# VH-VL binders against Translin-1 (tsn1): the designs that were tried, part 20

Target 1, 220 residues: Translin-1 (tsn1), of Schizosaccharomyces pombe (q9p7v3)
Amino acid sequence: MNKSIFIQLQDQIDKEHSIREKLTAEVDLLDEKLRVLQLLLANCEQNLENQEEILEALEIIKSKTRGLAELASNFPYYKYNGVWDRSIQKVVYLYLLASWTGRLDKSLRPTYSLLSLSEVGQILQVPVFPEESTFHLSIEQYLHAVLSLCSELARQSVNSVISGNYHIPFEALNTIQKVHSSFQVLSLKNDSLRRHFDGLKYDLKRSEDVVYDLRIHKLV

## First folded at step 4 (VH-VL)

Design r5a (framework fv_regdanvimab)
Fold by ESMFold2-Fast, scan of step 4:
Structure r5a (fold): chain C 220 residues (1-220), chain A 123 residues (1-123), chain B 110 residues (1-110)
Amino acid sequence: as target 1 above (220 residues)
Amino acid sequence: QITLKESGPTLVKPTQTLTLTCSFSGFSLSTSGVGVGWIRQPPGKALEWLALIDWDDDKYHTTSLKTRLTISKDTSKNQVVLTMTNMDPVDTATYYCARHKYYSGFYYGMDVWGQGTTVTVSS
Amino acid sequence: ELVLTQPPSVSAAPGQKVTISCSGSSSNIGYNYVSWYQQLPGTAPKLLIYDNNKRPSGIPDRFSGSKSGTSATLGITGLQTGDEADYYCGTWDSSLSAYVFGGGTELTVL
């Protein structure tokens, strides 16, 4: 088309801004539901009656994640992935937490283990194998989510002792130790992951101290 | 569509160096969580994993052949090259390249394989 | 080098069920996820199962996987003549920093 250079540049800026606004609006709706689920899961040890609300929140999050993926697939992945990266990390984290604590289904059976990246992708019906600009779950998103899980498990270990549950600290320690060992064999070339990983040593120490105190007082 | 294809010589003399190229399309080795590696299979025998190079240029080799193996990538050409020194008749095999993906965060699995290229080592 | 052990062969009739075992150690199957690969005669291997028990798109639910301790199992129900192939288990070995395969199991459909 015959347009001045500046008019063409303004049109492109406006189009990109419109795309970011559409993606941000979808992300904001997802974030609202993520906040709700996080609150429900933070209290899950003491409240088994909230299971139906958790299942509803998980399904809404899955639906909104797929909707975001469909919208995002119309645009270059690497140009816009910063809009949803943090929120998708949180989606992965909350699914990992729900699985570990036994809240993914009506059975209320904890796994005390990690869902793999591929398992999360299958549950959310989102690719984990990059295809050009296709929306997908990244290794970095998964690793950040795993580290977030370890921090939450260390926190829940302290709370479980207060409530008289001495089993959870052992399962949490076991999970954190496995994650810590696994990360040590990785070459982490991403600075944000390395900084997040540095916090894991604190979570490990806190978890160890809880178990040590239980053993010294002969509570386990 | 994701495809990988092996290329190189079909005949190699003992003591020579083998160079194999894996050419791929439908993905990039600049993408996080992706690697390309090599597997071989002697006639009538089991699969043997050889080497891997990933998006971060980290390289892994089977211990028994480490001193003989070199793996490199050219991200702009979508190619991975394997070299193996001091070839012996026992190295006669079909050589495959495959895309390695992290299925459990940091542990590799192979989701797409090339068709394989047969290499015979004979005097 | 023996790292993962599979039976060398298994056979059954069409419509029956077969089970293929894969035995390893704490540094491989005990710690990492297991994949299974199907190799039809004269072809490259194809990913059949990943993450112990998950199927790639297009793999029928007749194929299943499981893992317990340092052992993994591939199950095939409703056996078909087209299932006649070599089956390999595979996983990462953390102590070797290398991927390892089982010796392979030849499935014959009688």
Scores: ipSAE 0.000, ipTM 0.408, lowest interface PAE 19.4, mean pLDDT 84

Design r5b (framework fv_regdanvimab)
Fold by ESMFold2-Fast, scan of step 4:
Structure r5b (fold): chain C 220 residues (1-220), chain A 123 residues (1-123), chain B 110 residues (1-110)
Amino acid sequence: as target 1 above (220 residues)
Amino acid sequence: QITLKESGPTLVKPTQTLTLTCSFSGFSLSTSGVGVGWIRQPPGKALEWLALIDWDDDKYHTTSLKTRLTISKDTSKNQVVLTMTNMDPVDTATYYCARHKYYSGWYYGMDVWGQGTTVTVSS
Amino acid sequence: ELVLTQPPSVSAAPGQKVTISCSGSSSNIGWNYVSWYQQLPGTAPKLLIYDNNKRPSGIPDRFSGSKSGTSATLGITGLQTGDEADYYCGTWDSSLSAYVFGGGTELTVL
């Protein structure tokens, strides 16, 4: 009895390990392309010099995300979502950043605007409905991505001033203020999301300080 | 400027495989945000979407016919080919190909259509 | 496949206004943008509205679209005899990974 029980458990462990290895391999390939796009989006300048590379990287990321979704749909979502959760948060974040900086097709999205969860899902052709075996974008992934965007916008605001661009800090502050106001209304039931949100007040302060300095020195 | 034209047999016998070719000009399937798909319309009935292939070689098919449908592209020839196996008299319809394009919200919309080709399935 | 529902027919006199409804679910109309297509007798369909409410070049402003929840509406004002056609709504269904059309509405002008 005990022996057959342990043999069945070992088979299940081996099967799960094999599935995790296959999913991890796909995630690793996606992560390589995410690193490339992150470097290309390192500044808020609307420089067309690298625009073709950015659009190519976005399309590759979209394709690899759909491939991961297709593979993952063969397995229980909540059992394996930990394998891709962080990488999908980064996919959402980079698409939000590309849209905000005007790097997606400008006719489809105005510069300095925030993509909704449904819009990101539509772009990636991935559902947002929580279903048992269906790969989907979660509310938590989107909210983490929005908070990551705010941190990046605060960072780029400092760098844009150094580069002589005084417009970016105002747009960043506007976006961060709207996000902060929206989060104040939300009842967050996830500890990691609450901790991430706690960092938003520092991004907001940094962004406010940049704008304050610009106004005091009459550079705007 | 942008045109699509369907070609293939006008008459198909039951159980045979249908092969239709969409030849297009004025755009390329190497351009991101663009795809070519197939729609059919039986005489006097509604439009039924069949399949799509996009710039990234991603393929989509209507659920009810997925096992019978194959779609492929030849980017160098500006052609998209649809095959449908095990034809039945109920598959008698006008078959259209159309350009699918992302607009604003990144959904697929069909902005340019071919004139359609009529396929009759009869013994 | 019960996906998008339209009324089978609608009729009005020249100069009047009509509306055509399209009802779906959260995975299609609720999630994605809606397009409308006009099919004149004996011709291929033509894109009339995209992105819920936008008109392609050459489409007059008497054609309008709107979306609320899981339903979309096509509005036509100042009806003309040349508007006699079949009208189809269409959208992407994210749960099916497929494009879906409504059943079509036949517009008769008298």
Scores: ipSAE 0.000, ipTM 0.417, lowest interface PAE 18.7, mean pLDDT 83

Design r5c (framework fv_regdanvimab)
Fold by ESMFold2-Fast, scan of step 4:
Parts: sequence; structure tokens; C-alpha cells
Structure r5c (fold): chain C 220 residues (1-220), chain A 123 residues (1-123), chain B 110 residues (1-110)
Amino acid sequence: as target 1 above (220 residues)
Amino acid sequence: QITLKESGPTLVKPTQTLTLTCSFSGFSLSTSGVGVGWIRQPPGKALEWLALIDWDDDKYHTTSLKTRLTISKDTSKNQVVLTMTNMDPVDTATYYCARHKYYSGFYYGMDVWGQGTTVTVSS
Amino acid sequence: ELVLTQPPSVSAAPGQKVTISCSGSSSNIGYNYVSWYQQLPGTAPKLLIYENNDRPSGIPDRFSGSKSGTSATLGITGLQTGDEADYYCGTWDSSLSAYVFGGGTELTVL
């Protein structure tokens, strides 16, 4: 009898492995497009000629995200969401960054603000706050993406000063301060998210110091 | 457990480029809040800070030497490289690398220093 | 010129107290943490005080730090012959986006 139990366990292991391989292959295709978009968004002020490429990359990422959602709908969400969690965090992050910098559409008009989780869901055509265990954007994915945005804005603030753009550091500081204040009131129940949040204080400090340096150099 | 060690040439001719490597262990430059930088000390003179690279690939250089200095990192090898162009006899010094820690609510401080490597610039 | 000013030398007898000052500006000491480094003859500098007044493990409590406005002070009580060294203050300068050191103070135990 114990032999039959172990045979059943092996069959289940093999089936789960096959499913993870299929999901991983789809995630790998999405990750390739995410790397392309991240490179295109690396500088907020330079190379406006790449705007059409950014729009194409955003559309491809949206399409690949929908394809992943369709594949994932065939399997238990909570059993396999770890396969795509980090990649979907990056999808949300890059859409937040594109919106903040003005690269979401042909207007090239920066928002200097955060898209809400619901707004990201509408853009990607992916559910938010579902009642059923279905593919959706999670609160945790959104919060990780917001924290990643803050790190990138702090980095771009330094580079913007080097390139002679003194407006970006003030907008970045404003965004990071609002995020920091908002996170202070959240009760975080996830180790990964709490660990990521611990990094926010360094991003805030970097952003503050850039603005401070601009003030004492009399650039503002 | 945290260690840093400098390596590079001990003798450099005037006008040549100096390349120094800092190899470290016990921490990673992928960890938020850390950096590795370079300090030099000419014989019998004070400490002079040169450059820093941090976890987020931000680079900082002393104003007087910034056009001569390049700093880069290889996170996979746990190495930071400093390059200084157009060497002059006045650049003769002991060169140190050190871990820089980014303090919550404040900028950088240094905690662990390498042993130093002496560089003589002479013809 | 030095951004942080230290006396070039101080001296005292064994068992006495000595203080070493470090004077800066609002963009460095006034805003950022001050560290103190001890450099024994022929050796690399070693961190003695960090975050204005904290000691790394292994540093005796007879070493202390303080900061007021744009100035910092290193205090050494119960002076010992082994304390003969150069002492440097250091901090980040936000206006320069660079770390800065004082000129160093040579401590002689008479």
C-alpha cells in the first residue's frame, strides 16, 4: 500500500513540473519584452525618437500579459502564481514609470503621479480584487512596483541634474515623499514586501539630497 | 568577516593611466545601502577621498579630480575598479578602498578599510 | 583648502583627558553623521566612532564622540601610550556630493 501512495505522489510531482515548465516558458517570453522596455525607459529626458518603440513595447507587454493570464486560467492560481509574480510586478512597475515620465501615449506629457492599481488593471485588461481564485493583479504586486518606481526615480534624479534638467528631482522627491507617508500607515504582512519597503528610506534620502544640493548651488 | 583588498601596479610612469582593483568579501554591492569607494594618502599627508560607487550604480567623485577618475563595479566578482588618467609624481600615495554605508536619514560613512596599496609615480 | 578643520596636534600625559575638535559647515557636519578614524603609525585607518557618538565593537568606552551644530568633538579619557596616532574626522558633504576628511590631528602622549 505504501508503494501505491508513492506512485501517486510521483505522478502528481510530474504533472506539477510539466505545468510549471509551460508557465515558465510563457513568463520567459514576457521577461524578454520587459528587458527591452526597461532599457528604452532608462532615461526620462533623452531620446524622444524612441517613443514609437516604447509604445510598441508597451503593447507587446500588454499582449504577452494577457497570453500568460489565459494560460494560467487553466491551473490553480495560488499553486502557480509564484511562477509569474515577479514578472507581473515588473509589468506594473514599467507601466507606472511610463506614465510618470509621459511615455504611455503620443502626447509625451508626464503625469508625475502614480497610476492606481485599478487604473493599471484597466490598461492591462486584467482583473483587480476578484471574488474567485483567478489571474489578477495583486495588492502586493502593485506595492512592490511602487517601491521599484521610487528607486528608479531617485536614480533618474541624479542623472537629470547631470544632464541639466532641474525639474525632475523636485517631482521625484514629491512622489517619493507621498509614497513614504502612505506606506507608514500600512500593516504589511509579507516578508518580501517589508524587506523591499526597508529600502525606501535610502531612496527618499537620495532624492532629498539631490534637491538640497540644487538649493545650495542656487540652481533653484 | 568583511574584508577588502587593493591590488594594482606599485610603479607608474608620468602621463600613464593607473588602474586599481578592490576585491571584497562578506557583503555584496547588490545589497541596498552599501557602496565601495577609494581614498588616498600621500606620504606624510592627510587622507583624501577620491570616489564612490554604490549598490544602485550611482558614482561620486571628488571635484578636483573628477575628469581624471572613473569608477566601476563588477557585482558578480565582488570587485570595484578605479582608473585615474594622466598620472603625475604628486599622485604618489597609498591608495585604500573602503566600504561605505548609507545611513538611514543621512549620507555615507565608512566602516571597513582595506590594508592599502602603495603607488609610486616616477620616471 | 580643507573643508573640515582640526587642530594639527594635541598632547597630554598618560591618564589625562584630551579632546580633538572638528569644525565644518551646514552642508557637512551640520546635516550628516560624523565619523572618527584612528591611524596608528604604518597602518590603515580604523573606524573609532560612527554616527556622531557610537562605538564599533572592541572600541573602549574611554573614546567618545559628540556633535553640536557644525562642530564635532572626539574625547579620549584615561590616555594611554598606545593611543599615539593620527585622528581624522570625516563626513559627507551634501554640497560637494563627496566625502570629506579633516586635516588630521597628531596625538602625542608625553
Scores: ipSAE 0.000, ipTM 0.402, lowest interface PAE 20.8, mean pLDDT 84

Design r5d (framework fv_regdanvimab)
Fold by ESMFold2-Fast, scan of step 4:
Structure r5d (fold): chain C 220 residues (1-220), chain A 123 residues (1-123), chain B 110 residues (1-110)
Amino acid sequence: as target 1 above (220 residues)
Amino acid sequence: QITLKESGPTLVKPTQTLTLTCSFSGFSLSTSGVGVGWIRQPPGKALEWLALIDWDDDKYHTTSLKTRLTISKDTSKNQVVLTMTNMDPVDTATYYCARHKYYSGFWYGMDVWGQGTTVTVSS
Amino acid sequence: ELVLTQPPSVSAAPGQKVTISCSGSSSNIGFNYVSWYQQLPGTAPKLLIYDNNKRPSGIPDRFSGSKSGTSATLGITGLQTGDEADYYCGTWDSSLSAYVFGGGTELTVL
């Protein structure tokens, strides 16, 4: 058969493999920092000394995300997006969680609300709603991150009761209820996102049960 | 009622490829927070987790066997298939499939298990 | 090598209390929820505890779980001969991107 055609195909395969390896290496470095921050944010019982570590981890993640964005800008976005999609979802999620819990800055003031996609983009210095297919935060990444936040808030509601913080379960329930109501008006065209949303009813039920238990025991 | 059942060969020769099928009912692998995975147990030894495929088609494998393991699903048939290459007598074990549940990636638990299928690797 | 460490065996008399420990690290027990599984002789494992301390429907309140730092504990009170089984702890390990089991503990009811 025509060997020159197959040589060209092999060259293209090797080139694409090389690009995926370079992107995967940057993603692996980002994932290491994401694991650290996730651990730091997982316990609502953490004290003020933990805050400096959280701020350092947030800054490192922001820096690594920008480095990934810069590298990725050299290649077709939609062809390679699968390499970083899950990690960028987790970046957005952890920034949402840090903001909600009051860990995003030295003020230690919880927002008990969602950062918008545009606000997350401003903080990370990464484009949103681009006019061209450049590296950006997608609507789908943001919505997955919001759903992940709801799961974590339901979990932290249980832990906050153990530590004597009875306010957190009410704020978590309020947030999860608002997210649930908002998603019901959306016409989702993405199967993965629709499946993730189907799980939200369990987080809502878990959060409701925590609040119900607090009311029954007259702790609120 | 939720059930899972393993099927495949009971005898495999060294160097051959093992293919096991998990057939399930009472739930769908389109449901968020659900996956189906495989665990094995050699005679008289501990449980060893092998692989998982979830509702998003995410695939996970134990590090020590990663190059030998392939996991796939057929959502329309309610089946998950595990393939393991280059079988060795030390791979002799009872192989279980189980429903995995998690939310937000923070927790994995196996709430319903199949009865297990015994695979013997011998010449 | 095991990532989660359990005692290989425990023994107690009927009516007594026993505890089974499970020790891990920050990437597994310290970060994720712990489950416990009961395996009666000749049967498939059964989920006994999930989310560190919750029981599935049908599991008696004699079985309890707890977690502190990087360690988890399964407690069994009012031991019965039917509790004689192998008990496994399990959790997700974030650094390995894999589920890990402990080595198992054989409970003998004397």
Scores: ipSAE 0.000, ipTM 0.425, lowest interface PAE 17.6, mean pLDDT 84

Design r5e (framework fv_regdanvimab)
Fold by ESMFold2-Fast, scan of step 4:
Structure r5e (fold): chain C 220 residues (1-220), chain A 123 residues (1-123), chain B 110 residues (1-110)
Amino acid sequence: as target 1 above (220 residues)
Amino acid sequence: QITLKESGPTLVKPTQTLTLTCSFSGFSLSTSGVGVGWIRQPPGKALEWLALIDWDDDKYHTTSLKTRLTISKDTSKNQVVLTMTNMDPVDTATYYCARHDYYSGFYYGMDVWGQGTTVTVSS
Amino acid sequence: ELVLTQPPSVSAAPGQKVTISCSGSSSNIGYNYVSWYQQLPGTAPKLLIYDNNKRPSGIPDRFSGSKSGTSATLGITGLQTGDEADYYCGTWDYSLSAYVFGGGTELTVL
């Protein structure tokens, strides 16, 4: 057996491990701030006092995402994207949620609509189109984020009725219906995304039931 | 009051097909946001989710067993049936059926469980 | 293949507090609500926590849940001998299109 070949392979393994460790360290720092923002947004429906914390968290997440993008651009995208894929899905999701709920800026104006992939890319200042060896937001990351948004909107729809807010369920249903219709047209060639989409029917039914209950009780 | 109860053979020979029935009351599988699933637990081991059928007849199965599992419902009888082909001694377990409630925020969480039925696979 | 990781055992004295962790990934805990189940010896599991942190009717406020990122935690305060049981976390995994349980944690009250 030629041990020199295995020594060279070990060196390659060590270099790849070192790269993954550096990327993982940046992802861990991003994840800490994503956890904070998720909690702030989940508890924000009737509390406007935390808006400055939300704006700060959004800006830090934007900064850390760009820092990750700069580091990652030095390495092959498809070899290492598994290190940050989940966290970038969460970044996109939280920006979609902040925009929908009116927490993206100090105006406190909900959009009740989806930011497009290109709009998210503009806000985060990262590319959105696949380019060889360039960090970018993927279509799959965006679609996973949209599906996560629908699940969260269905949850908030139930909670908003409990708190006496009857407007949110209608906007949530409208958004989920549009997402459901749009996904029906897509040819999904990614098994993970297709399986995530399978869950959307439950978010839709949950949202429909909330709205229909409100109509039956003539609260709308 | 919601109740579920498992029924079926307690002893199955290797290579045979197992058929288990879950009979329930206090809810209907015509109600949006509900489903009935099957879970098993080998002696001294962890819970293993097997399959789910929901109100609109969508079916889900654990990947490791999906070629062996079939789940069906009879909404008029309030019954869900699980079949598992090619039984092996390692399939010896207590089998539970449980209600999955999506609408109340469980997101496939199981709020009411049957008592379980023990199935032994032996020659 | 354990998709959700729990410690195999935990122990504490009566009146103390204990926490049980459940670690997953973005395709399960990261995107979906977490439930916790209590299984007393010789009985069927019972839903203890749903929607990450909510209690069904009849569950004492000594039991609490939380979720952060891809991990969830079950907290039990004022520990009682009747709390000796196996505890399981569970959630939907969209990449598997399946419900997944943790490996379970055996709680012993000493």
Scores: ipSAE 0.000, ipTM 0.442, lowest interface PAE 16.1, mean pLDDT 85

Design r5f (framework fv_regdanvimab)
Fold by ESMFold2-Fast, scan of step 4:
Structure r5f (fold): chain C 220 residues (1-220), chain A 123 residues (1-123), chain B 110 residues (1-110)
Amino acid sequence: as target 1 above (220 residues)
Amino acid sequence: QITLKESGPTLVKPTQTLTLTCSFSGFSLSTSGVGVGWIRQPPGKALEWLALIDWDDDKYHTTSLKTRLTISKDTSKNQVVLTMTNMDPVDTATYYCARHEYWSGFYYGMDVWGQGTTVTVSS
Amino acid sequence: ELVLTQPPSVSAAPGQKVTISCSGSSSNIGYNYVSWYQQLPGTAPKLLIYDNNKRPSGIPDRFSGSKSGTSATLGITGLQTGDEADYYCGTWDSSLSAYVFGGGTELTVL
């Protein structure tokens, strides 16, 4: 009897491993498309000719995210969400970046603002604030994505000055200041999120320094 | 089981370029949240971190050697390659590759290390 | 230029306790997680502590880590001869965008 029980336990271990492998395979496919979009958005200020590629990458990412959501719906959410959590943070981040920079549609009109968690959920056709433990975009994923956006905007501010664009640093500073103020009122009980937020002060200072330098030289 | 193994030449002449390959199993660099880095240790001296590359093709290098270091990956082969130009006898060391964990904007320590490969720079 | 400072050596008898310090700055230990690595003679380093105070599977509870401000400490209780090794602290430095190690501490069990 003891051997039979252990054989059954091994079967369950193998089944759970197989599930993680299937989920990991879908995440790997999504990650490939996320790398493509991140590269396309890294130089978006000076490369407007890549807009068709960006729109294609956004649609593929949306499709892959929904495919992952459908696969994941067959398994316990909180048992397996660690397999996709980091990738979904990146999905949210890249959609926020594409919206801020004006790359979500053919208009090329920057929003210079944040999509809400609900708006991202609507665009991706993925639930937010679910009543049950279904695949969804979490508050923590959204907040990490917002903080990642601030780091990228501070980086792009430096690069935009080098390329002669003096408007981007101003809008980046405005966005980072609003995020910083908003996070100050939140009671963050997630250690990873608190640490990520602690880094925001460096992005804020970098962004401020760029704008102050432009103001001294009368370019803003 | 996760394993990493370094390979490359054991002897390099001054001014030549060193190319080292890290071959790994038990994980993929297409999976978010992982990176592979290179560390070296001259005989009897401390560990010196050199570079890493992550799932997202983000690359980081130690400032003192940045202009001499190139890191790349072949995700389909589970390999990471480090190239160091203009080798000098002071670059004689054991070179290790190791897996980094990354999450939420942070690079964590190296949880699994290769056995190391010794590179001697001599005429 | 100094980034992370460790004492070069520490020694104690079997069964004793030792602590190894690691001192940094706000951009590294003050901001990021600290790891500790054990390097036995002639072997590759092994992760001993991660996330300041957590042990990987298989590491006995006599090894502990802690962090306060810009400094971290590795504690080893019940010293055994098999603990003779070099110990390194390591962390990410956000200002350098690079991983940094301490200079290492040689533990001798007398």
Scores: ipSAE 0.000, ipTM 0.431, lowest interface PAE 15.0, mean pLDDT 84

Design r6a (framework fv_regdanvimab)
Fold by ESMFold2-Fast, scan of step 4:
Structure r6a (fold): chain C 220 residues (1-220), chain A 122 residues (1-122), chain B 110 residues (1-110)
Amino acid sequence: as target 1 above (220 residues)
Amino acid sequence: QITLKESGPTLVKPTQTLTLTCSFSGFSLSTSGVGVGWIRQPPGKALEWLALIDWNDNKYHTTSLKTRLTISKDTSKNQVVLTMTNMDPVDTATYYCARYKGYWLPYGMDVWGQGTTVTVSS
Amino acid sequence: ELVLTQPPSVSAAPGQKVTISCSGSSSNIGYNYVSWYQQLPGTAPKLLIYDNNKRPSGIPDRFSGSKSGTSATLGITGLQTGDEADYYCGTWDSSLSAYVFGGGTELTVL
């Protein structure tokens, strides 16, 4: 090869690096707000006074996710999706958690159920069509988010008992059982998703143990 | 007052099955949040968790050895049994059983047996 | 494969302070409680810290634990020669449905 070809290759490398930096900057802004929402939702059943902050955080996360989607749609999806994949999994997870716990709107009415991938896409105003090369919410991101929700519900069940709230463990167990049954019919091809799914059995057992302990204490 | 003691063969030939028994006193595996696990340590190397059985008969195994490991309990005898098939010299180690205690999570192994040394050699 | 990372060794003089780190991920340390174990030469391990920062009865307050994000730390103050041991962190890994130990840290007092 000649020097002109190397100059062209260097220009392409520089351009791709610039794109990654631009996407990373947008992701960093999103991650900042994801941390805020995660903390607000960590003990949400015990603190209803933080609802205004939760609604603000949800709206900002929605706005930043849409901004990331618009930016990312200018570039090849499969080349750059690693930059935002984990953060988008967390967006989906926190929206699932907010819906389950009743924090998506001012009604404070828990759903104790899962938003579908389509419903999350409608709320965030981003596409969910997996065959497109443009920015979209993937099935894998949704499934990781569902598994993360189950882990968090098992954790909150323990804390709910400690604080004297005995309703949450029953609803958490019901949700985790339904997720476990649903996953049994899936043929998972993704190694990280299969590994994450292996943890679900432990979350199920932990939730069963919480309910078991409550029933034993009620018998006394 | 709480004690666990490992028992089994000290010498095993390659390809044989190892059977180890953990006999314990001072607690029951019918108590919620209690379990018994097995851990091994090759000479001069780190602790390696093998398996765990809890009060509800839930069984957990390390992924790398899961096809070779079986764990069972006899609550009336206060015993937990571990079997490991197709023994290899690399399986030479001190094998420990230990109790964990915690309602919601395996908080760790709060009381350990003294360990039993198993050498795999022809 | 090792999923929890510890330094292989630490050392300090009698009366000094040391810290031993344990680094993991969201599925283990990030979600679950961390325990620490002390293994004196030729003996079985002993539980030193549980629930991230609690001491069993009989463990002196020179030993402390903490957790931040996906990392945990064991602190030992007022080092004594009797503290020479291997120290292991351990926790449940929800993704693996398995208990995991760190690789261990050899503490030398001298």
Scores: ipSAE 0.000, ipTM 0.411, lowest interface PAE 18.6, mean pLDDT 84

